# Designs tried in a protein design chat: VH-VL binders against q8ka87r5to149. Part 26

Target 1, 145 residues: q8ka87r5to149
Amino acid sequence: PNKFTVKAQEALQAASMLASSKQNQQIEPEHLLSVMLGDHDNIACQIARKLETPVDTLLSVVDREIDRIPKVTGASATGQYISSDLGKVFDTALKEAEQLKDEYISSEHLFIAMSEAGVKVSKLLKDAGIDRNAILKVLTSFRGS
Short names: E, the ipSAE of ESMFold2; O, the ipSAE of OpenDDE; V2, 0.75 times the mean of E and O plus 0.25 times the DockQ between their complexes.

## First folded at step 4 (VH-VL; framework fv_diridavumab)

Design k5 (at its last look DockQ between E and O 0.77; V2 from the best seeds 0.00; counts 0 for: pae E 2.6 > 2)
Fold by OpenDDE, look of step 4:
Structure k5 (fold): chain C 145 residues (1-145), chain A 120 residues (1-120), chain B 111 residues (1-111)
Amino acid sequence: as target 1 above (145 residues)
Amino acid sequence: EVQLVESGAEVKKPGSSVKVSCKASGGTFDTYAISWVRQAPGQGPEWMGGIIPIFGTAKYAPKFQGRVTITADDFAGTVYMELSSLRSEDTAMYYCARDRWGYLYGMDVWGKGTTVTVSS
Amino acid sequence: QSVLTQPPSVSAAPGQKVTISCSGSSSNIGNNYVSWYQQLPGTAPKLLIYGNNKRPSGIPDRFSGSKSGTSATLGITGLQTGDEANYYCGTWDSSLSGGYVFGGGTKLTVL
């Protein structure tokens, strides 16, 4: 699949807006993770809370990382593009969707991908006890309820 | 198979503007970037700018900044490129091309190109 | 003139191997993925290599790409007459303004 679900698209759009507001030229996984964890209606936030992750603390760490991203001004501050790290997340998300035989890339796939893509946010998530297996376990519980 | 279909050839006077369209057969772009690349006779390709429709954000090459406008219509699955203050040196083949994750992995699908001729 | 530098031309006989170099800087090739394009006369460019060394579907394994530092290389083995074309490298430039950049192109002649 090469299409995103509506919720995934919304998260991506929010990430883009966050990057813009921070005057970041690139959209990073940190931006995406921040908006997903900050949205109570996002499955990533729900999963994290189900795992008893201190979401607010994790979000603070992520936001601190965002503050370290170089800032640009003027015309360079518009037209944000996908970073190589975010691209890795997307590649991993695509693989996850294919493995699960899903037609769309969802927020679930993106969250899994962020934990598994081997980027900075992957370490943050794993340090918080969030990995593919933990995520899938929670998802199974959601679907069974 | 996704195709990019561009609008027809254009003949313009100096000082006028031209607007070229690029429609995706699939009707959706998601995180793709649609770039505009032109090529003058006997020269190599030149990147003009691009847009990631899902974000609504356009990026322009410095050379064309202020003279080119790239927009997207998600409902029509179409991206537009408008070039103003046309000059004779703007005579070229204009291509639209897509890149999978923004501008990260190269342009894997190209339109057939639109010839724009600027002459008095 | 181009941000990325390529040799203007290369030539070889059928069946031989050729390499095309692409030289850039830290802000482009150094920090971003390199792509290679083939352009036959009268046609649009065609993606040959992406992500430094990956081949899109339909591209034969005779084509290969590599990157080291601020330089990239396209390799073509088992040269065929149909490979006669212009070849361009391209990548994103993460300079202050940002933008995609192409090499000046290399004309490959099959002798």
Scores: ipSAE 0.789, ipTM 0.924, lowest interface PAE 0.7, mean pLDDT 94
Fold by ESMFold2, look of step 4:
Structure k5 (fold): chain C 145 residues (1-145), chain A 120 residues (1-120), chain B 111 residues (1-111)
Amino acid sequence: as target 1 above (145 residues)
Amino acid sequence: EVQLVESGAEVKKPGSSVKVSCKASGGTFDTYAISWVRQAPGQGPEWMGGIIPIFGTAKYAPKFQGRVTITADDFAGTVYMELSSLRSEDTAMYYCARDRWGYLYGMDVWGKGTTVTVSS
Amino acid sequence: QSVLTQPPSVSAAPGQKVTISCSGSSSNIGNNYVSWYQQLPGTAPKLLIYGNNKRPSGIPDRFSGSKSGTSATLGITGLQTGDEANYYCGTWDSSLSGGYVFGGGTKLTVL
């Protein structure tokens, strides 16, 4: 699939807005993870809570990493763009959607991809017990078979 | 399959402005960036700027900062580029092109281009 | 004046191998993915290689890409007369608030 679901697009827009509010031009996986886990209605937050992950602790770590991202100001500081690490997340999410035979790239695929893409948040997620297998087990219980 | 179609060719006088549109088949955008790239006769391509429509913000090459404005209309599936204060050096073929993940991986879909001629 | 430097021309016979280099800096090739574009006469550029070494669908595996440090290389094996074109490298440049840049181009002639 080449297209994101509406919910995934909304998360990406929220990540862009977070990056902008932090004066970051590059949208990083940290921005995306923060907005997804910080939204109680997001499937990523629901999965993490089902896994009994200490979500507030994980979020505090992610937010500290965001605060370390360089800031850019001035007239030339327009236009958010996708970091190379977020690109790795997108490529991994596309592969997940293909493997699960889903028509669109969803918030679930993005969440799996953040754990599996080998970027900084991947280690944070895995240290918190969140990886592909854990996520898929929870998703199976949500969807049925 | 996504196709990009630029608006028709234009002849302009120095000092005027030109606004070119780029319509995407399929009508909606995603994390795709739509870039504007120009190519003067006998020269290589030159990136002018782009926009990632779902984010709503444009990015401009420093050479064109202040002269170029790029906007998107998600409903119409259309991106616009306006270049002001035209000079004879702006005579070129103008392309719109799509990059799948913002500006990250390269432009995988190109329009056929439209000419802008600045003369007199 | 191109930020990315390519040789202006290369040539080889049909069936041979050719490589095209692209030299940049840490703000572009060194830290960003490199793409390669083919432009046949009278046509728009076409993406040959993205992500340093990946091929889009429909691009044969005789086209390859690699990157080392601040340099990138396009390789073409089994050269065909239809490969005669201009070839451009491209990448994001993070300096001065960011922007995309192309190399100056390499004209490939197939004798």
Scores: ipSAE 0.435, ipTM 0.797, lowest interface PAE 2.6, mean pLDDT 88
ESMFold2 (binder alone), look of step 4: mean pLDDT 89; pTM 0.928

## First folded at step 5 (VH-VL; framework fv_diridavumab)

Design m1 (at its last look DockQ between E and O 0.55; V2 from the best seeds 0.00; counts 0 for: pae E 4.6 > 2, SAP .519 > .496)
Fold by OpenDDE, look of step 5:
Structure m1 (fold): chain C 145 residues (1-145), chain A 120 residues (1-120), chain B 111 residues (1-111)
Amino acid sequence: as target 1 above (145 residues)
Amino acid sequence: EVQLVESGAEVKKPGSSVKVSCKASGGTFDIYAISWVRQAPGQGPEWMGGIIPIFGTAKYAPKFQGRVTITADDFAGTVYMELSSLRSEDTAMYYCARDRWGYLYGMDVWGKGTTVTVSS
Amino acid sequence: QSVLTQPPSVSAAPGQKVTISCSGSSSNIGNNYVSWYQQLPGTAPKLLIYGNNKRPSGIPDRFSGSKSGTSATLGITGLQTGDEANYYCGTWDSSLSGGYVFGGGTKLTVL
C-alpha cells in the first residue's frame, strides 16, 4: 500500500499542527502519538484504554518528550519535515500493512509501528505494556464485537 | 507509474516573477514532499525549497527565503513555485522532484524540467 | 561553495571500480540519510542510492553506498561506458535553517 486512510491522514495533520504550535520544525513520533492518544475517536486511544493503559500518564510522558524537541523561531520556523524516527515509523507501518494484507496504512498500522520501530516512543509504549501482539489482540476483540 | 509534469518554458524580464507548476500523476504516496531544484547551465543542482502537501507547509533554502513561494493545490494535484524579483542569474532549468517521506529518502521521481530564461 | 564536498572528477577504464566521496558535517551527513544521484547529459538527475546504502528499484547492484561519520561514499563496480555522467550526493541539513543540500558534483569519465 502507498496510501493512508482518512483517519491516519487526520492524525498526521494533527501531529503537524502540534509540532507547529510547539515551534518544532521536525515532526516526531511523539507528536503523532500525542495526538492519537489524545483523540478518543482514534483507534490507538481506544486500544490503549482497552489495555487499561493509564493514557493520561502516558500522554504526560510523551508531552515531556515533545518539550525536549528543539524549537525554532523566525524565518527558520517556516516549513516542516519528517524526522528520521518518524520515517522509521512510516517504514514499519508500511511493512505492517503489507503483512496484514491491507490496502491502506491506517492508524492501527501506525500505532503498531510506533511500538515496533525501535524509536523512543517504542520504548515508552512497551514499558506501558503496548506491543504488536497486545494491539492485535484488542483489535481482534473489537472486530468480534 | 508516478510522473511529474511541469509547465512550459518561460522567458521573463528582470524584476518580474515566474510561476512554474508541477502536476503529479500515476498515483503517489500520501506522505511525500515536492521539492524544487534548479540547475543553471554548467552548474550542479540547487535545492530551492519544498512542500509536504498533506501538511501544507513549505520549507525554503535560506538563499531564496522571501523571494520564493511554494504552494500546493490538492484538488488539482499540483504544486507551484513562484520566484519573484527575477535576475539574469535565475536563468536555469527548474525541476520538481518527489521524496517519499518528506525529504528523508531522496528524490526518486523528477520532472523533465522547465527552462526559465531571464533576459532584458 | 557547496555544503557537501565531492571530488570534481574521477576516471577509470571499463570493468574497473570507482569510488566517489562526499564530505559534510554533523548537521547534514552526520545526522541524516545520504542520497546519490546520477545525471546523464541533457537529463534530470536520477536517484541511485537512498538511505545511505539502499538502491531504488531498477538500480543495479553495481552501485553501492556507504556512510561513516560525516562522510559518504558511492561505489561503482564493473564500470560501463553508460556510467559516464555527473554524480551528486545529497542529504538533509538539520541546522537551524534546515534544507536539502547537494554536493558540488563529480564528473565520472570512462576511459
Scores: ipSAE 0.850, ipTM 0.936, lowest interface PAE 0.6, mean pLDDT 94
Fold by ESMFold2, look of step 5:
Structure m1 (fold): chain C 145 residues (1-145), chain A 120 residues (1-120), chain B 111 residues (1-111)
Amino acid sequence: as target 1 above (145 residues)
Amino acid sequence: EVQLVESGAEVKKPGSSVKVSCKASGGTFDIYAISWVRQAPGQGPEWMGGIIPIFGTAKYAPKFQGRVTITADDFAGTVYMELSSLRSEDTAMYYCARDRWGYLYGMDVWGKGTTVTVSS
Amino acid sequence: QSVLTQPPSVSAAPGQKVTISCSGSSSNIGNNYVSWYQQLPGTAPKLLIYGNNKRPSGIPDRFSGSKSGTSATLGITGLQTGDEANYYCGTWDSSLSGGYVFGGGTKLTVL
């Protein structure tokens, strides 16, 4: 696959806007996770709630990490650069989509990738009980009922 | 795989402007960065700026700030670079190049380049 | 007038090894990933190394990269006459408003 779904694109755009509003030069996985968990319609939020993760608490932790990201003042290019760690998330998400022969990288692939890419939010998610296996089990159960 | 094609060579007068297009084919356009790089005869490449089309805003090298405008037409899969107030020193080969993640993967796909000649 | 400094030329015989250095600062090589590009005469640059030491698909392992502090190195082993080209390092420079920068280039001659 070489395209993102509309929902995945919307999340990426929201992450860019969040990074800009926080005066962060780069878009980090923390920004993407925050916007995905903060959107009730996003599949990531739905999965986390099904796993009985205290989503508001997890989101608070993620937002605190965002507040610790260095800020730039007077710069016009905030939120326009993809960080190295976010690049690792994209690479992992692409591999997930390729293995399944999916033509699009979805919000589910991004969420799995954030848990599996070995970046800071990966530990936060795994400590909250969210990893590839947990996500896939929830996705299967959504279809069954 | 992605291929990039710049518009054709141009000859321009000093003080005018040039607009070069870069059309991507064989892949998605809207999440990848497209950079513009020029190379004057006998010199190394020089980054002018770039854009990630899904985000819609461009970043410019300080040397070109105010003279260069980079835009994207996501529907057409095309990125444009306009350089204004042309000088003879702007005579160069102009390339578009794909940069996957802004700075992580480097420019892994390059067009063949297009010549812009500025002469009186 | 490049912020990344490369030797202007290097040479070696076929079959030998050569290294090409790229010196910068903490605002560029020190804190950002380095890429290397090969430019054969009359052609566009071609990505040879990204992420300091990774090869794109189709680049043989004769090409290697490394980074230490504010310096990066491209290594080429088993030199072939087809390796004769200009080589450029490139990286993001975070100073001022930020931007991508290339080294001044190194002409490799295969004797």
Scores: ipSAE 0.181, ipTM 0.712, lowest interface PAE 4.6, mean pLDDT 86
ESMFold2 (binder alone), look of step 5: mean pLDDT 89; pTM 0.927

Design m2 (at its last look DockQ between E and O 0.68; V2 from the best seeds 0.00; counts 0 for: pae E 2.3 > 2)
Fold by OpenDDE, look of step 5:
Structure m2 (fold): chain C 145 residues (1-145), chain A 120 residues (1-120), chain B 111 residues (1-111)
Amino acid sequence: as target 1 above (145 residues)
Amino acid sequence: EVQLVESGAEVKKPGSSVKVSCKASGGTFDVYAISWVRQAPGQGPEWMGGIIPIFGTAHYAPKFQGRVTITADDFAGTVYMELSSLRSEDTAMYYCARDRWGYLYGMDVWGKGTTVTVSS
Amino acid sequence: QSVLTQPPSVSAAPGQKVTISCSGSSSNIGNNYVSWYQQLPGTAPKLLIYGNNKRPSGIPDRFSGSKSGTSATLGITGLQTGDEANYYCGTWDSSLSGGYVFGGGTKLTVL
């Protein structure tokens, strides 16, 4: 698959906007995770809550990490681009979509990818008890209901 | 198979503007970056700027800052590059190219190029 | 003049190995992935290497890439006549507002 779902695209757009508002030139996985977990309608947030993850606490940690991201001012503050870490997440998301035989990269794949890509947010999610197996288990329960 | 189809050759007068289009066929841009790269005769490729359509954010090379405008029409699946205040030195082949994950992994798909000739 | 520096030309006989260097700085090659492009006469550039050392689908393993510090290297083994072309390195430059930069190019001649 080489396409993103509408929901996934919306999350990415929101992440870009967040990065812009924080004067971050690079869009990091932290931005994406923050907007996904902060959106009650996003599957990542729903999964986290189903796992009884303290989402607000996790969001606070993620936001602190965002605050550590270098800031740019002036003309440099515009025109966000994808960070190498976010690229790793996307690569991992592609693999996940392929493994699950999905035609599109969804928010689910991105969430799994963030937990498995070996980036900073991966550790945060792992420490919160969120990994691929946990996510898939919850997804199975959602589909069965 | 994704292809980039560029608009036709252009002949322009000095001081005028040119707008070249790049349309994706066989796919969508999604989170890719579309870059504009020109190449004058006998010279190497020169990056002018790019856009990540999904974000609507554009980046420009310092050399062209203020003179080039890159935009995207998601509905048309098309990216545009407008270059103003044309000079004879702007005579070149203009390529659009797709880059995975916003400039991270290089330009893997290229258009055939559009010749822009600036002459009095 | 180019931000990335390449040797203007290299040459070797068929079957031999050649290397093309690309020198930059910390803000470009030092902190970002390097890509390599092949350009045959009358054609658009073609991506050979991305992510420093990864090959796109369809690119033979005769082509290899590496990066160390602020320099990158393209390796071509088993040189073929069809390899005669211009080769360019490229990468993102994180300086200022950011931008993609190309090397000056290297003309490879197969003797």
Scores: ipSAE 0.869, ipTM 0.938, lowest interface PAE 0.6, mean pLDDT 94
Fold by ESMFold2, look of step 5:
Structure m2 (fold): chain C 145 residues (1-145), chain A 120 residues (1-120), chain B 111 residues (1-111)
Amino acid sequence: as target 1 above (145 residues)
Amino acid sequence: EVQLVESGAEVKKPGSSVKVSCKASGGTFDVYAISWVRQAPGQGPEWMGGIIPIFGTAHYAPKFQGRVTITADDFAGTVYMELSSLRSEDTAMYYCARDRWGYLYGMDVWGKGTTVTVSS
Amino acid sequence: QSVLTQPPSVSAAPGQKVTISCSGSSSNIGNNYVSWYQQLPGTAPKLLIYGNNKRPSGIPDRFSGSKSGTSATLGITGLQTGDEANYYCGTWDSSLSGGYVFGGGTKLTVL
């Protein structure tokens, strides 16, 4: 796959808007995780709640990390770009979509990738009991129920 | 397979502007960046700026800030670069190029380039 | 002057190996992925190496890339006359507002 689902595109756009509102030029995995977990209807939020993760506590930690990201204002500020860590998340999500034989990169693939890409949010997610196997088990239960 | 095609060669007078288009075929504009790179005769390539169309904002090299505008028309599958206040040192080959995850992995697809000549 | 420094030229005989260096800083090569481009006369640049050491489809394995600290290296083994070209390194530079930068280029001559 070389395209995101509409819902994944919307999450990416929300992450860009969050980064912009925080005066961050780099879009980080933290931005993406924050918007996905903060949206009650996002599959990532649903999975985390099914796993009984303390989502509000996790969001608070992620939001504090976002507040530490350098801010850029004034004449030197220009458009946004994707951080190296978010690029690792995208590469991991692409591999997950290929392994699962999916046509598009979805919100589920992005969530798995954030736990598995070896970036800062990966540790946060794994410490909270969220990893590839846990996510896949919940997804199986959603498809069965 | 994606292909990038720039608009045709142009001859311009000093002080005018030029707008070059880049049409993408067979590819997606999701989080791919479209960059504009110029190369003066005998010189190396020089990145001018780019745009990630899904985010809708352009990023400019400091040297070109204030003279270059990059926009995308998602419906037409086209990215535009406009360079204003032209001068003789702007004479160069201008390329559009695609980068897979924003500007992260380097430019894997290049157009053929289009010549802009600035002369009186 | 390029932010990324490359030797202006290198040469070797057919069948031999060359390396082309690219020297930068922590704001570019040190913390960002490096790419390498080949430019044959009269053509657009072509991506040879991305992600420091990965080859796009169609690039033979005699081309290799690596980086250490703030320096990157393109290796070419089994040199062929068709390898005569200009070679450029490229990377994102995260200083200030950021931007993509290319090296000044290295002309490879196969003697």
Scores: ipSAE 0.481, ipTM 0.802, lowest interface PAE 2.3, mean pLDDT 88
ESMFold2 (binder alone), look of step 5: mean pLDDT 89; pTM 0.929

Design m3 (at its last look DockQ between E and O 0.83; V2 from the best seeds 0.74)
Fold by OpenDDE, look of step 5:
Structure m3 (fold): chain C 145 residues (1-145), chain A 120 residues (1-120), chain B 111 residues (1-111)
Amino acid sequence: as target 1 above (145 residues)
Amino acid sequence: EVQLVESGAEVKKPGSSVKVSCKASGGTFDTYAISWVRQAPGQGPEWMGGIIPIFGTANYAPKFQGRVTITADDFAGTVYMELSSLRSEDTAMYYCARDRWGYLYGMDVWGKGTTVTVSS
Amino acid sequence: QSVLTQPPSVSAAPGQKVTISCSGSSSNIGNNYVSWYQQLPGTAPKLLIYGNNKRPSGIPDRFSGSKSGTSATLGITGLQTGDEANYYCGTWDSSLSGGYVFGGGTKLTVL
């Protein structure tokens, strides 16, 4: 299953818009993480807050990384594509969805994937105490409430 | 099984425009990239451009930039390629093809192709 | 004039091994995944290898891919008559506006 939930799609679209605003042709995990953590209605943000992660601080770091992404101008700026790192996140998210026997890739899977894919944002999240086990623990608490 | 269904053959005059459609059957595109690749008789495939429908942004080969427009209709599950200012050299088979994660892993599903003939 | 350079033709007898090279630059093969396509006469290209060395479902392990630096190689072992086709490498080129690029193609003849 390589389909995304509506919420996941919305996050991806938001990431695209963010990338566009930054004149980035490549959509990176950093863009996705930024929009997810910046959205109080996104499960990733809720999980991070439940883990008592300093979300604002983390967002600042992520945004700084975004500022380092190459910029393009002109007509070339309109053609966006998925970066290799984001591709790795998607591959990991797909595996995660399969492991959890979910039919769709959700924001939860993407968040887990970002922490586990071995990309730059993975290190940022792990340094903040966010990993697959921590995320799953919080998700369990959400479902039990 | 996902299939890409392209519109029918086209015969056009020089200077006119052609619009070819590519409809996905059996699924949605999501983060896939739909590329347009043409192949003139006796030549290799030539990438024209592509679009990742979820993003709504298209990439174009420099050779075709300004002359080709690629759009997506998410509701119809269809991607379009419009080529203007047609020339005899544009006579070719035009394929749409699906690529996972926005061009990263190659085009794994291809349409049957649409023949476009440009002649006076 | 293709961005990626392939030998125009290769040939071998059934059962033998052949390799097809694909040469590019840092902005394409050097920094991006390489894919290989097989095109039989009168058909659309078919994906053989993606991600440098991965095979899609249904592709036999006789087909292999590798990448080193700015070059990629397609390997075909146990050559069969049905393998006679044109083979193309392809990858994303990150230079300037970016775009997908194909090699010039290699015609494989099974002797």
Scores: ipSAE 0.852, ipTM 0.936, lowest interface PAE 0.6, mean pLDDT 94
Fold by ESMFold2, look of step 5:
Structure m3 (fold): chain C 145 residues (1-145), chain A 120 residues (1-120), chain B 111 residues (1-111)
Amino acid sequence: as target 1 above (145 residues)
Amino acid sequence: EVQLVESGAEVKKPGSSVKVSCKASGGTFDTYAISWVRQAPGQGPEWMGGIIPIFGTANYAPKFQGRVTITADDFAGTVYMELSSLRSEDTAMYYCARDRWGYLYGMDVWGKGTTVTVSS
Amino acid sequence: QSVLTQPPSVSAAPGQKVTISCSGSSSNIGNNYVSWYQQLPGTAPKLLIYGNNKRPSGIPDRFSGSKSGTSATLGITGLQTGDEANYYCGTWDSSLSGGYVFGGGTKLTVL
């Protein structure tokens, strides 16, 4: 696949806006996870709640990590770029979409990738019981329910 | 298969502006960056700036800050670069180039380039 | 005054091997992926190596890349006359406001 779903694009745009509000030029997996878990209608939030994850606690930890990201201010601080860790998430999400034979990279692929890419949020998610297998089981149960 | 096509060559007077377009065809990654790179005769490539269209944010090299504006029309798959206050030293080949994952992996698709000539 | 330092030229005979170095800092090569570009006369630069050591489709395996600390190296084996070109390293520099940077270039001559 070479395209993101509309919902995935919206999450990426929200991550960019969060990074901007924190004066971060690098968009990190932490930004993406924060906006996805913080939106009650996002599939990532729905999956985490189905798994009985303490979402508000996880969000608090993620938001503290965001506060540690370097800030850039001044006249030329409007540019943004994707961090190498977010690039790892994107590579992993692309691989997941290919393995699942999906035409688009979705919010679900991004959430799986955040748990599997071996970045900082991956450990946070796995410590909270969220990994590829758990996510896929919940998605299957959404079809059955 | 992505291909980039710059708009046609331009001849401009000193002090004027030029606006060059870069149209993508054949599908793109939604998180791509489009960079503008120029190359004066006998010199190496020089990055001017770029934009990640999904985020709508542009980055500029310090040398060009204040003279270059880069914008995107995501619907048309087109990126524009406007260079103002043109000087003879701005005579160069101008390329657009694509970078997957927003500047992360280097420019894997290049246009053929377009000449901007600034002459009295 | 390139932020990435390359030797201005290298040369070797057909069939031989050369390496081209690129020296930078922690804000560029140290923390970001390195790319290498080939520019044949009269053409746009072409990506040879990305992600420090990966080859795009169509680039033969006699081109290789590596990175150690704040330095990167392009290796070319089995030199051919068609390899005569300028070679540039490139990477993102994340200092201050961020920006992409190219090395000053290395002219390869195949004697």
Scores: ipSAE 0.585, ipTM 0.840, lowest interface PAE 1.8, mean pLDDT 89
ESMFold2 (binder alone), look of step 5: mean pLDDT 90; pTM 0.929
ESMFold2, look of step 6: ipSAE 0.577; ipTM 0.840
ESMFold2 (binder alone), look of step 6: mean pLDDT 89; pTM 0.927
OpenDDE, look of step 6: ipSAE 0.849; ipTM 0.935

